# Designs tried in a protein design chat: VH-VL binders against q9h9l3. Part 192

Target 1, 176 residues: q9h9l3
Amino acid sequence: PRKMVAIDCEMVGTGPKGHVSSLARCSIVNYNGDVLYDEYILPPCHIVDYRTRWSGIRKQHMVNATPFKIARGQILKILTGKIVVGHAIHNDFKALQYFHPKSLTRDTSHIPPLNRKADCPENATMSLKHLTKKLLNRDIQVGKSGHSSVEDAQATMELYKLVEVEWEEHLARNPP

## First folded at step 10 (VH-VL)

Design P11 (framework fv_unasnemab)
Fold by ESMFold2-Fast, scan of step 10:
Structure P11 (fold): chain C 176 residues (1-176), chain A 122 residues (1-122), chain B 107 residues (1-107)
Amino acid sequence: as target 1 above (176 residues)
Amino acid sequence: EVQLVESGGGLVQPGRSLRLSCTASGFTFSTHYMDWVRQAPGKGLEWVAEIRNKFNSYTTYYAESVKGRFTISRDDSKSIVYLQMNSLRTEDTALYYCARDLFDSGYYFDYWGKGTTVTVSS
Amino acid sequence: DIQMTQSPSSVSASVGDRVTITCRASQGISSYLNWYQQKPGKAPKLLIYDASSLQSGVPSRFSGSGSGTDFTLTISSLQPEDFASYFCQQANSFPRTFGGGTKVEME
């Protein structure tokens, strides 16, 4: 297989009223779900809102966290030249201040065949949790103490693998 | 540049122990899986053990021939992977290589050390 | 354990020849097969990973093919530096296993 990784990021709130989403954790897994990268990341701006219910990030995770500039360099070295899979991945790339080529990007929130397999409208944006439950019979993002970006990245890769052959053929015939 | 340097080999009697070390440099050691592969004189390659990284819980795997006798471990702060070899047998006589496992989309040994020789003889 | 049967054990060839080496797995391993080259007194060097991907810096005369159980390493036009031993290795499951090796020697 072609070199392919899946990514999931967690963001915290910075800026006025915590409205700016800043990268605070990034997990990257390989095709088989093994973890290539998983670090807490210290934003360059003051954290106003940890968004712990969703991010799972607490103040103690910022102790010894990798500074944003260093983490970004490490992450980009892993992503460059690879097919990168994510769910609503534009949010992750925005937080990384990074432009990944569209030809090498796969967004599981915008793959019509995947929605079709889940008995969902092809053009609807379904949550990662819903697709994972419907197609993999697995519950993720359980409870209210925050999500695991590792678990999310692994689920995202497994979802993509369900439609990989069909979708890669589609993209070859219909380049983005 | 990436380098792996093995040490700790030597001549030992059957039933004794040896500890091999492999010092890594030139890359982020802590993110990689590390393996030991051996080669008996004039023979082919035999995989011995693997230790995964922190993100994969430092899980370890062993060839059946060494299970229960050998222990693979690592020290990420020093960029060293170890192979503790107990209850050595004459069949363990080999050149022992340290190898880096680069697991982007499959699993493969992209860099190898020059090896350290272990001879088990009375 | 997955047994890797490699053939031939040795082959005599001349510069410019096309050389093929085969590797057969006792069970399906998808594309998790790697090829290594080893010269006398040296450590092995990765040539091909994931059955068909050429490692950076390796000459294009080397190619790999196959999936499942049957795999082939091809050297399209043998060069003097290619006289060496070649090993396949499966990475599908533990324990990781190598083929017995193929020695490519000068005629």
Scores: ipSAE 0.549, ipTM 0.821, lowest interface PAE 2.0, mean pLDDT 92

Design P12 (framework fv_unasnemab)
Fold by OpenDDE, second read of step 11:
Structure P12 (fold): chain C 176 residues (1-176), chain A 122 residues (1-122), chain B 107 residues (1-107)
Amino acid sequence: as target 1 above (176 residues)
Amino acid sequence: EVQLVESGGGLVQPGRSLRLSCTASGFTFSSHYMDWVRQAPGKGLEWVAEIRNKFNSYTTYYAESVKGRFTISRDDSKSIVYLQMNSLRTEDTALYYCARDLFDSGYYFDYWGKGTTVTVSS
Amino acid sequence: DIQMTQSPSSVSASVGDRVTITCRASQGISSYLNWYQQKPGKAPKLLIYDASSLQSGVPSRFSGSGSGTDFTLTISSLQPEDFASYFCQQANSFPRTFGGGTKVEME
């Protein structure tokens, strides 16, 4: 089997009204949940909204943040050739301005067996927080300090591991 | 050019303490994790400790054999990584390498110092 | 802890020979496996990282393969400068662990 990693990104608001989501932190963990990558990232455009309540990003985090172009190169190098697991991962890839092969992508927000296991409708989009609580009996994204992308990436990987065998078999029979 | 220079090794009696230093140059020290790896005479390599610096905090990892006795630390302003070794034992006798921990698709030690010798003997 | 079992512990070979060293992990480590070369009196040198990626400056006669638990380092045609010790190392989890080493000696 291919090497598997999980990714989670935090975004800040850029653009005239802060409506553009720009990458400000990226965390990548391996199959065992060990951190492979965790960096604050400096967007190419001026930050209008740090979205701290959700992102956990503060102005001080940007002082020595890795420039986006450099960070993107580092991240892509890690992701290349791997199975990448994420939750609503299309947002992460969008922020990275990167497209990972669909056959090597695993989105825990779109895995029916995972929802079934959590007693949720198979075709519903459930939050990472909800699935983590239901299936791992763990609280994530707690408090007012914002999300921890490392914590979220780890939770995402653990969730996927619950249905890995079944889902990989499904994908093998139904290649994208 | 990347350089790592270890120092602080010597001969000590069991139970004593010793502090190793590794001075780094030729790269952005604060952007890299640093590790200590040791090698007993005529033996293989043994990972000792790793220190990470992220978001103005440090995370450390230790081999079980040194937990509670060794402390890895760093001074990014000086580009130095330290290994404080307390309660030394004879089995701690080894050449101690400082290594730069680089990540790509994984973590690996791409640069090593020449090492500093620690001998623990009665 | 993840135990790395390296084999053989030593191998005698001649210049031009194909040399194969294996490393087995006690549990899956994906591709987080590195190979190092060490010559007497010298620090280890990185040869292969991430199971199969050749470090810059390393001759192409060196190659790495494997994933999960079984890994292989291959020297396609042994050169005089290749007589040394070789170590595998897993970087999948803590504690980081090395194989026991393989000494490649002249026959």
Scores: ipSAE 0.016, ipTM 0.621, lowest interface PAE 7.8, mean pLDDT 92
Fold by ESMFold2-Fast, scan of step 10:
Structure P12 (fold): chain C 176 residues (1-176), chain A 122 residues (1-122), chain B 107 residues (1-107)
Amino acid sequence: as target 1 above (176 residues)
Amino acid sequence: EVQLVESGGGLVQPGRSLRLSCTASGFTFSSHYMDWVRQAPGKGLEWVAEIRNKFNSYTTYYAESVKGRFTISRDDSKSIVYLQMNSLRTEDTALYYCARDLFDSGYYFDYWGKGTTVTVSS
Amino acid sequence: DIQMTQSPSSVSASVGDRVTITCRASQGISSYLNWYQQKPGKAPKLLIYDASSLQSGVPSRFSGSGSGTDFTLTISSLQPEDFASYFCQQANSFPRTFGGGTKVEME
């Protein structure tokens, strides 16, 4: 089955002292890494902190950004009914104000055989950057100008594909 | 509802040019890959060209038989995909279909237009 | 180019029959194979994508199987509306290529 996509979101700080994480970019890729969606998203609240070092978001990206309500509808239309792969994906779903069924969710920060392949403790939470370097011999999130959510989503899908067969078999025998 | 409407076909002499248009409605056009597929009278299907969406830099692909002569392009503001056909040959005679490529679960043409006929004859 | 060889070129069948159409790729295409139905004077219609996924609205009597190089479309109990031409298509690599087609005719 290939009804599977990978997602990665970038958040900016809103609310008091920029403590609230609000969606500001979302990238979704298909099984082969082709980009289904990649838009800058305008939060409904005032942006206090662009968090540019991590998000890569700058004020100019907001000029023609898609409003949150519209972007959310577009994104959910893509995700609904599909297996969705992400890394620490609960953060992405929270920013989208969305519940995705656990049975169709794959979190690469939470897959024991993936950590095993990386020579890491099975129940540890490893960063996407670390797993990608160890297993794909590729450096992502390089520099201080922010992350590429497209690059992160593509890496996440490739990491999942390394354990897809064994993990899907595990989930079929042990349904969430 | 999703609709694709082709236009621009006709009778032309070998060596001349023709531009086909496909107007899309009922979906977010800019998010989809768009393809042209042709069918010669009484023959099977032949893929001609693809143009990817804005998120994949509008990358284009062509069948070898048309490479260098045909150009696929799109205007997302108008929801139109074009096929510019130059140096036409008699073997280009076919019904030309516009197709939407839904690539979220593989790569496949889930909607097709009715086609526009191109006849290249002296 | 990946050549798609489709068999048979035509088959005569009766309502209620089980019809099997085979498609062979000249090199591995994983599961990137689609099946289309075309009725006379009409545009093709998607039946099955990614080798075995049934398109929404397509009757369950249609099924697809296979991976790699050998693929099969099966119609478990042929109905009057199923007399048509059927085409496989590989979407693994460019150029995208179609099989030669199979015409399912009334016996």
Scores: ipSAE 0.718, ipTM 0.879, lowest interface PAE 1.2, mean pLDDT 92

Design P13 (framework fv_unasnemab)
Fold by ESMFold2-Fast, scan of step 10:
Structure P13 (fold): chain C 176 residues (1-176), chain A 122 residues (1-122), chain B 107 residues (1-107)
Amino acid sequence: as target 1 above (176 residues)
Amino acid sequence: EVQLVESGGGLVQPGRSLRLSCTASGFTFSVHYMDWVRQAPGKGLEWVAEIRNKFNSYTTYYAESVKGRFTISRDDSKSIVYLQMNSLRTEDTALYYCARDLFDSGYYFDYWGKGTTVTVSS
Amino acid sequence: DIQMTQSPSSVSASVGDRVTITCRASQGISSYLNWYQQKPGKAPKLLIYDASSLQSGVPSRFSGSGSGTDFTLTISSLQPEDFASYFCQQANSFPRTFGGGTKVEME
């Protein structure tokens, strides 16, 4: 196996009217879907909107949450030097205030062969939920109590594995 | 510096019990999978048991030869992994190693303790 | 259970020799294959993980190759400290299994 992990983050709203997305949970899984990291993260700013319907974050999760600066250090140690897979992963990197090399980044929302397998237009941005249902026959992000970042990271890795050989060959011929 | 220190071995009669301990230091114990591997005198290596971390529900796995008799457990607050060995048999005689399983890059034992000797004899 | 067959069981060699040890899995294990070195009276030491990745601090004369079912550990120029036993180990599935070992001894 490659040195490859999948990441999914949950964000809460901070700043004026809760418009700023701040990291509140991060999950990282290895190639086989085993969890390397899964912590609730306390933003340095006051939480205005927990966005619970989407994030699954509640006030109780913040009581023993890891402070942002500490969590960021732990997460970056895991990601550095590895191929990192995510879905719309630029949002996760933005919340982490982190730059990851494009050559080591894989975004399942922008892989044309994956959309093709799902019978979707190659240049469309499909949701993780749709691709997972279509290609893995699994329902994720169900219910009204928020998403599981572990579940999302695991689904993201499994989706990437469906196109890994083809996409890595493409990237070798067409380096980013 | 990563250290793993095993203890609890000794001479014991068949049918009795022993508990082995492995105290870890120098790393974040709670995120690692931990394993026990044994080696009979003059023989090769035999994997015994694994316990996963909290993020993976402390899932345990055992070699068939020890299933139902041995229990692997851990105490993250003390950085200790245990192996409770019940109904010991003469074929359990071996040097027992504690090993750290680094699973982010392919599952491998990157650090081992010096081992603790278990002799099951009448 | 996945059985790991190592060959040879022993090899006599001289300093400077190229030594090759093979390991065959009874089922496909992708690249989940590790190599360990063990000297008399000491704990095993990781040499190579994930079939071909050299562990930090291990001399570059050690290399691993292979995938699927057939794997090889090579020591390109044997040194005095390399006389030891070597074990392969699969990490693809449970139970984890080791090869029977190869003893590299002086000619």
Scores: ipSAE 0.527, ipTM 0.808, lowest interface PAE 2.0, mean pLDDT 91

Design P14 (framework fv_unasnemab)
Fold by ESMFold2-Fast, scan of step 10:
Structure P14 (fold): chain C 176 residues (1-176), chain A 122 residues (1-122), chain B 107 residues (1-107)
Amino acid sequence: as target 1 above (176 residues)
Amino acid sequence: EVQLVESGGGLVQPGRSLRLSCTASGFTFSIHYMDWVRQAPGKGLEWVAEIRNKFNSYTTYYAESVKGRFTISRDDSKSIVYLQMNSLRTEDTALYYCARDLFDSGYYFDYWGKGTTVTVSS
Amino acid sequence: DIQMTQSPSSVSASVGDRVTITCRASQGISSYLNWYQQKPGKAPKLLIYDASSLQSGVPSRFSGSGSGTDFTLTISSLQPEDFASYFCQQANSFPRTFGGGTKVEME
């Protein structure tokens, strides 16, 4: 396998009316879906809105959470030099305050062949939940208690593997 | 520096038990998968068992030759991985290595201890 | 179980020689193949992981190649410290399995 990982982050609301998205959990899996990293992360700012329905994060998760600066260092050490797969991954990199080279970034929300396999318009942005159901016949993000970033990262890696050969060949001919 | 130190080997009669320990230092033990690999005198390497980290539910895997007889376990608070060996046979005679499994870019043993010798003889 | 067949079992070589060791898996293992060096009385040392990735601190004269079932370890110009045994190992599935080893010895 390539040096490739998949990432998914959960954000909570900070700042005025909780409108700023701050990193509060990060999960990273390897090519086979094994978990390399999964920690709750304490934002530097006061949490106004846990966004629990989507994030799955509650006040108790923050009690022993890793401070943002420390978590960021650990996460970047894992990501640096690797192909990083994510879904709408720009949001994860923004929350990490991190720039990852586009040549090593794979965003499953913007891979035309993946949408084509799912019988979706090639240039549409489809949700991770929809693509996973269509292509892997698996329900993720079930219920109202929030998403599992581990489950999301694993699904994202599996989705990418469906188009990996085709997409890597495309990128070799059409570098980003 | 990264160190893995095995202990607990010795001479034991067939059918008896031994517990091997591997004490780790110089790295964050709890995030790594840990493995036992053995080598019979003058022979090649044979993988014995693996225990995964807490993020992967401490899942364990065994070679068929030891299944049901050997148990791998770990104590993250002490940075120790164990191999409990029951119903020992003469063919279990080997130098037993503890190895750190780095699994971010494949699965591979980047550090090994010096090993502890187990001799099963009457 | 995936069987790893390693060739040759031994090779006699001189300093400066190019040495190639091959490893064949009984089933496809993608690039989940590692190479280890073992000197007499010492623990194995990782040389190459993921078929072709050189471990930090390992001299550039060592290289690995291959995917699927056929893999090769090459030492481009053998040095005195390279006389040792070499083992391949697959990490594609459980149980993890090693090749029988190749002893590189002085002529």
Scores: ipSAE 0.578, ipTM 0.819, lowest interface PAE 1.7, mean pLDDT 92

Design P15 (framework fv_unasnemab)
Fold by OpenDDE, second read of step 11:
Parts: structure tokens; sequence; C-alpha cells
Structure P15 (fold): chain C 176 residues (1-176), chain A 122 residues (1-122), chain B 107 residues (1-107)
């Protein structure tokens, strides 16, 4: 079996009105949930909105943050050749300005068997928080301190493991 | 040039305490995780502890053999990592290495100090 | 804990020989496996990280392969300076664990 990691990113707002989502934190965990990578990342452009309520990012976190170009290199090196699991992972890849091969990507927001297991419509897009509560009986993204990308990455991996066998078999029969 | 220099080793009796230090230079210390690895005379390598510094907090990990007795800590302002060893046992006798823990596509120890010797004997 | 089993514990070889050292993990560790070389009286030196990545400055005669539970370190043509002990180490989970080591000796 191919090695597997889960990724979750936090973004801040850049651009004239802060509408551009820029990577500000990235967390990567292995199959067992151990942290392989967790860094604050400095966007190349001025941060207009830290989106702290959701991202958990504050100005002080950017003081010694890893420059985006350097962080991107580090992250890509970790992801290369691996099966990458994420939730709504297209947002993470977009923020990274990187696109992982589709055949090696697993998006827990688009796995019908996972939704079915959670008693949700198979074709609906459910939040990570909801799926985690339903299937893992765990509360994530609570409080006002913002999200924890490590926590979210770990939850994402655990969710995927619930349907891994079934989904991998499906993908083998239906390669992208 | 990256350098790691351990100190604080010595001869102690069982039950006593000892504090090791590792002074780092040649790199941004606060950006790296630090580990202690020990090697008993004529034996293999044994991981002892790791300390991470992320988001204004420290996370520590320990080998079961030292858990509850050893404490790893660091002072980023001085570029020093410490290993407080309490309730020392004869089996703690070893050369203690300080190692820089770098992560790229995984975690690995790319730089090691020369070590400091700890001997626990009655 | 993840146990790392190295084999052989020792090997006698001559200059120019192909030397193969194996490391087996008690459970899957993906590619998070590192190899170190240690000479007498010296600190360990990183050779290979992430199962197959050659550390900068390490001769190309060293190579690593494997994933999951079975890993191999290969010295394609043994040189005089390669007589030493070698250790594998998993970085997949805590506690970090090393193999028992392999001593490469001159025949």
Amino acid sequence: as target 1 above (176 residues)
Amino acid sequence: EVQLVESGGGLVQPGRSLRLSCTASGFTFSYHYMDWVRQAPGKGLEWVAEIRNKFNSYTTYYAESVKGRFTISRDDSKSIVYLQMNSLRTEDTALYYCARDLFDSGYYFDYWGKGTTVTVSS
Amino acid sequence: DIQMTQSPSSVSASVGDRVTITCRASQGISSYLNWYQQKPGKAPKLLIYDASSLQSGVPSRFSGSGSGTDFTLTISSLQPEDFASYFCQQANSFPRTFGGGTKVEME
C-alpha cells in the first residue's frame, strides 16, 4: 500500500479587500495521526484579514513564520508520491499553488460511503466538524480561538480510515 | 557551521540527579526540534526524548524507560536544550548525544553532538 | 512501540563487495525510516532519510529502499572507510526507535 498523509491548512486574507486566501498555516499528519509538519507560513503579500475567528491566526504568529516559498518546498517534498487525504482539499492545494495527482488524492468531503455512514445524503457536502461528531463522537473546531489544523488533519485521517478499504476498492475499479 | 556541544555529564550514584546541556550554534535554534539519544557502552542507540517548539508552546516526548524521571526543556534565547535526569539508575549509564531533528519529507537527525558521558554507579 | 529488527547483526566483507543490511518494522512505518553510520568513538552520521533519500555529502554507493515494514540499506561497492556500524531508525511514531545495529567488518 502507498504511504498516506493527511493535510489541513489555515488561510488568511490578502489583497485589496482581503478576499484572497493565502496560506498561513499547514499541518500534515501520518497514517497514525503523528504530526509530520506544522508551521506558520508567511504569505508573500500583506495580510489584510487574519480571519482569526476561523483560522486561529494572529499577527504574532507571523513574526517568525516560514516564508511561503520555503514552506511550499517543504510541504511539496512531504506530499510527493503519497496519497494525500484532506477535507475540501482543493482549497488547500489552491492555497499551496500546487495540484496533487487526482489518483493520489482523497477528499473526505466527496466520499459517498463516508456520508452514508454518517447518515447523510451521499452526494451532499458535509463539514468536517459534522462528520467528526457523527462518526468519531468528537468535537472539533470549538471555541473562539479558531481552528486547529493539526486537529483537523487528524480528524480527516481518522474519518478516511473508516472507509479506506471500501473506497480504495472503488477507486481501483474506477480510476480517475 | 552547525555545532552541538553537550555538557553536564559525570559520575553519580543511583537515585541522584544530573542535568545535561546542549548548546547549539550555526543555525536558527528556535526553528528546530531537538532530541536526546543515548548509547550505553558497547550497545546500540536509544532515543530518549524530543522537544518541539510550536505556536509559543512546547511539546515533549519521552521513551518509556525515562518517562517520569527525565525532563527535556529548552531555552531558545540561549540556543540550549536541557535534559534533567532524576532518580538515575545504573542502566542510564551511557553517552548522551544531542541531535538536531530536521523535518523535510520526514523527521531525521542530521546533526549530532559529540556526546557527554553519564555514569551511574554505586 | 514499534520494534525495529536489523539483520544481520554483523557482516564480514571485503573492499569492493556489495553489502546489504535489512531493517524490519513491527508495523507499517510508511517511508519514515532513516539510516545512520557510526564509526568507533564518533557520533552517528545520517546517511539516508525517508527510506531512500540520500543525505547531502553521502557517496552515491549508499542507497536505501523499501516501504511499509521492510527496508534495505545497500553499499554497492564497499570502501575502506565504510567499515562501521549502521543503524536504522523509524520516525513514524513515538517513541522513536532504532534497530539493533549492524557491524560491517573487514574479512
Scores: ipSAE 0.017, ipTM 0.624, lowest interface PAE 7.4, mean pLDDT 92
Fold by ESMFold2-Fast, scan of step 10:
Structure P15 (fold): chain C 176 residues (1-176), chain A 122 residues (1-122), chain B 107 residues (1-107)
Amino acid sequence: as target 1 above (176 residues)
Amino acid sequence: EVQLVESGGGLVQPGRSLRLSCTASGFTFSYHYMDWVRQAPGKGLEWVAEIRNKFNSYTTYYAESVKGRFTISRDDSKSIVYLQMNSLRTEDTALYYCARDLFDSGYYFDYWGKGTTVTVSS
Amino acid sequence: DIQMTQSPSSVSASVGDRVTITCRASQGISSYLNWYQQKPGKAPKLLIYDASSLQSGVPSRFSGSGSGTDFTLTISSLQPEDFASYFCQQANSFPRTFGGGTKVEME
C-alpha cells in the first residue's frame, strides 16, 4: 500500500510548571521519505518550557509559526484516510487532539517483528534512536540541540518498511 | 478553485530561447511539486521536468532530451513555476502543460493547465 | 528509461460496453502508475493514481488494477462522455514516462 505517511511531532511545555505537552512542530513524509509537511506551530497557550534538548524548539521558531488551529486543519487533511506510521504515535495524536482509526495506525514502538530484527525483546518499548542504529546503521538525534522531526519521521518510515509485508499480513489475519 | 495558467509560448527559430510561465492559484503552492509535460501535434504525452517543493530543497529533474538546454525554476512568493528553454530544436515543438504533482499517495498530476503552444521552425 | 506499452492503440465500443485497456512496464514499477483521460483539444484529466486509487469526482465505473509490470484500466459500462484517449504513466523513476495512448471510439 502507498496510502501511507509517517509523522513525527515536537512538543513544548505549557500550563502549570510546563507539564502540559503542546504541539510546536510537525513533520510528515511519504512512503519514500519525501517531506509533505514541516511547519513550526504556535501553541495557543504561553510556552513555559521549550524542552529544547529534545524538541529542538527555540523562541525564534515561534515568531512566524503557524497557529495551532490552522496547522491542525492542514495536518488532518494529509492524515485522513491514510495509514499513519509513527513511533510512540499516541503522543503525536494527543498533541494534535486527534483520533486516528487504530486499523490505519502503525506504531513502530509496538511491532514485535521489528524488535526481533533488532535482537531486542519482542514486547519491549525500544527508542527510535536505538532501532534506527541497530537496523539502519544510522545515528539520529545526535547532540544536545534537539531532534529533527523530519529525520525522525523518515527513520520511522524506513523502519516500518523493513517489516511492512510481515506486519500487514499479521494485521489482515488479526485486525486490531 | 485550483487554477494553473501557462503563458510565454510562441513561434521561434531554431537555436533561440523562450521562457514559459505557469501561474498557480487556489492552493498552497509552496507545498507542491510542479511539472512540465509536453505534447507534440497529434502525438502523445512526454514528461519534461519537475521541481520539488520547499521542504525538499527545490530539487530539479529533467528528461534526457532537454537536459542542459532547459531549466525549471519557481517563485513561491508569486506562485509561479518557470521553464527556461534554450537552444530550441524543431523537435521541441509542442503544447506545453504545467501540472500540479501530488505525492501523498504515489506521485500523480491531479491538475493540469490548458497549455501554451511552442512552435520551433525556420 | 522505463518503456510503457499500451494496448490496444484503439478500440471501437458501444455505450454500455465493458472496456479494458492494458499497460505494461519494461521493468517493475511497484504500484507507481497513473491513468489519465484526454478529450480532443483538452488537457489530460487524472482518473486513477497509484494503480488503483480512484480520483475524487471520477465516476465509479472507472477502476484500475495491477502491480509490478502489468496494469489494467477498466470502464465497466461505457458512457457517451467516455469516448476519449487514455494514457498510463509511471512515476516509479526518472524520467517519468507515458504509454502511447489508447483511443476509445464509437462503434
Scores: ipSAE 0.854, ipTM 0.923, lowest interface PAE 0.6, mean pLDDT 93

Design P16 (framework fv_unasnemab)
Fold by ESMFold2-Fast, scan of step 10:
Structure P16 (fold): chain C 176 residues (1-176), chain A 122 residues (1-122), chain B 107 residues (1-107)
Amino acid sequence: as target 1 above (176 residues)
Amino acid sequence: EVQLVESGGGLVQPGRSLRLSCTASGFTFSDHYMDWVRQAPGKGLEWVAEIRNKFNSYTTYYAESVKGRFTISRDDSKSIVYLQMNSLRTEDTALYYCARDLFDSGYYFDYWGKGTTVTVSS
Amino acid sequence: DIQMTQSPSSVSASVGDRVTITCRASQGINSYLNWYQQKPGKAPKLLIYDASSLQSGVPSRFSGSGSGTDFTLTISSLQPEDFASYFCQQANSFPRTFGGGTKVEME
């Protein structure tokens, strides 16, 4: 199936005490890991907390950032009608204020065979970093300068490809 | 209306150089990969080179027959892709097409220019 | 390099005929196969991408099928404007490689 993309978003803190997660970067890759979209996104609300240690986002990234409304339109054009792979992807969809059909959504944090291959409890939510190290022998999200959403999206697609055949068969027999 | 217009072809002696240009219009050039494909007189199609977009670090790829002699490059501000051809051989004689490369649902050339003719002869 | 073997190299056909062109890859290419049509003196035109997806504006009499190593382009009812050369192309690996072409000629 070629109409499959992987997404990873970075969020910053907005609203009271920075508790609201607002979209500030989105990366989308195709099946082979080529980058289809990678933009910094300017939230409509004042940024209280850049969460730089996790997001990698700093004030300078906002200077030429795409406004949220425009970025959302661009992103939804890419996602609509495609199988979308992500890790804890409900957070990304929430930040996008978007509903993607469950039948076309693949969440690598909730795929029991993937956890099994990594010698992890099948029903646990394992981090992207842990699964990538165990199954791909690759270190991602290294250091304290924040994550690369491109790197995370690429790792997510590669992890899904390890279980794609068996998981698609499972979903065909057990539609969500 | 998507358009690709090649230029820079001509008659040249072996060992010389030519630079081909392809000017794009009617789409967001900077989002697309761009390729050169050639066709020798009466022969089939041969892929020559690809240059990726800024999101993919302007990575370049070449057919073995041209590697080390040809250089693909692009200027996103002008919507132009170039093919610098050095140390030309008689075997490089062909019609050279510029093609737009889509990569969201596979990789394929959805638009082609009319081509520019390169003849390498003594 | 992945070699693309296209057959037949030429076929003579009449309007209304069903025409089938085959393309074989020397190794697995998933569904990364495209089909192009080329008329004399003209640039190639995309017909089918990703093995079976019909390009916008291309008549429904054209269809593609296959995966892995064996692929087929079918023209269900040949029209006068379909007399042309057809090329397959793999996009799985670099270098990108084309088949040798099939010339569809009038009987």
Scores: ipSAE 0.568, ipTM 0.837, lowest interface PAE 1.8, mean pLDDT 92

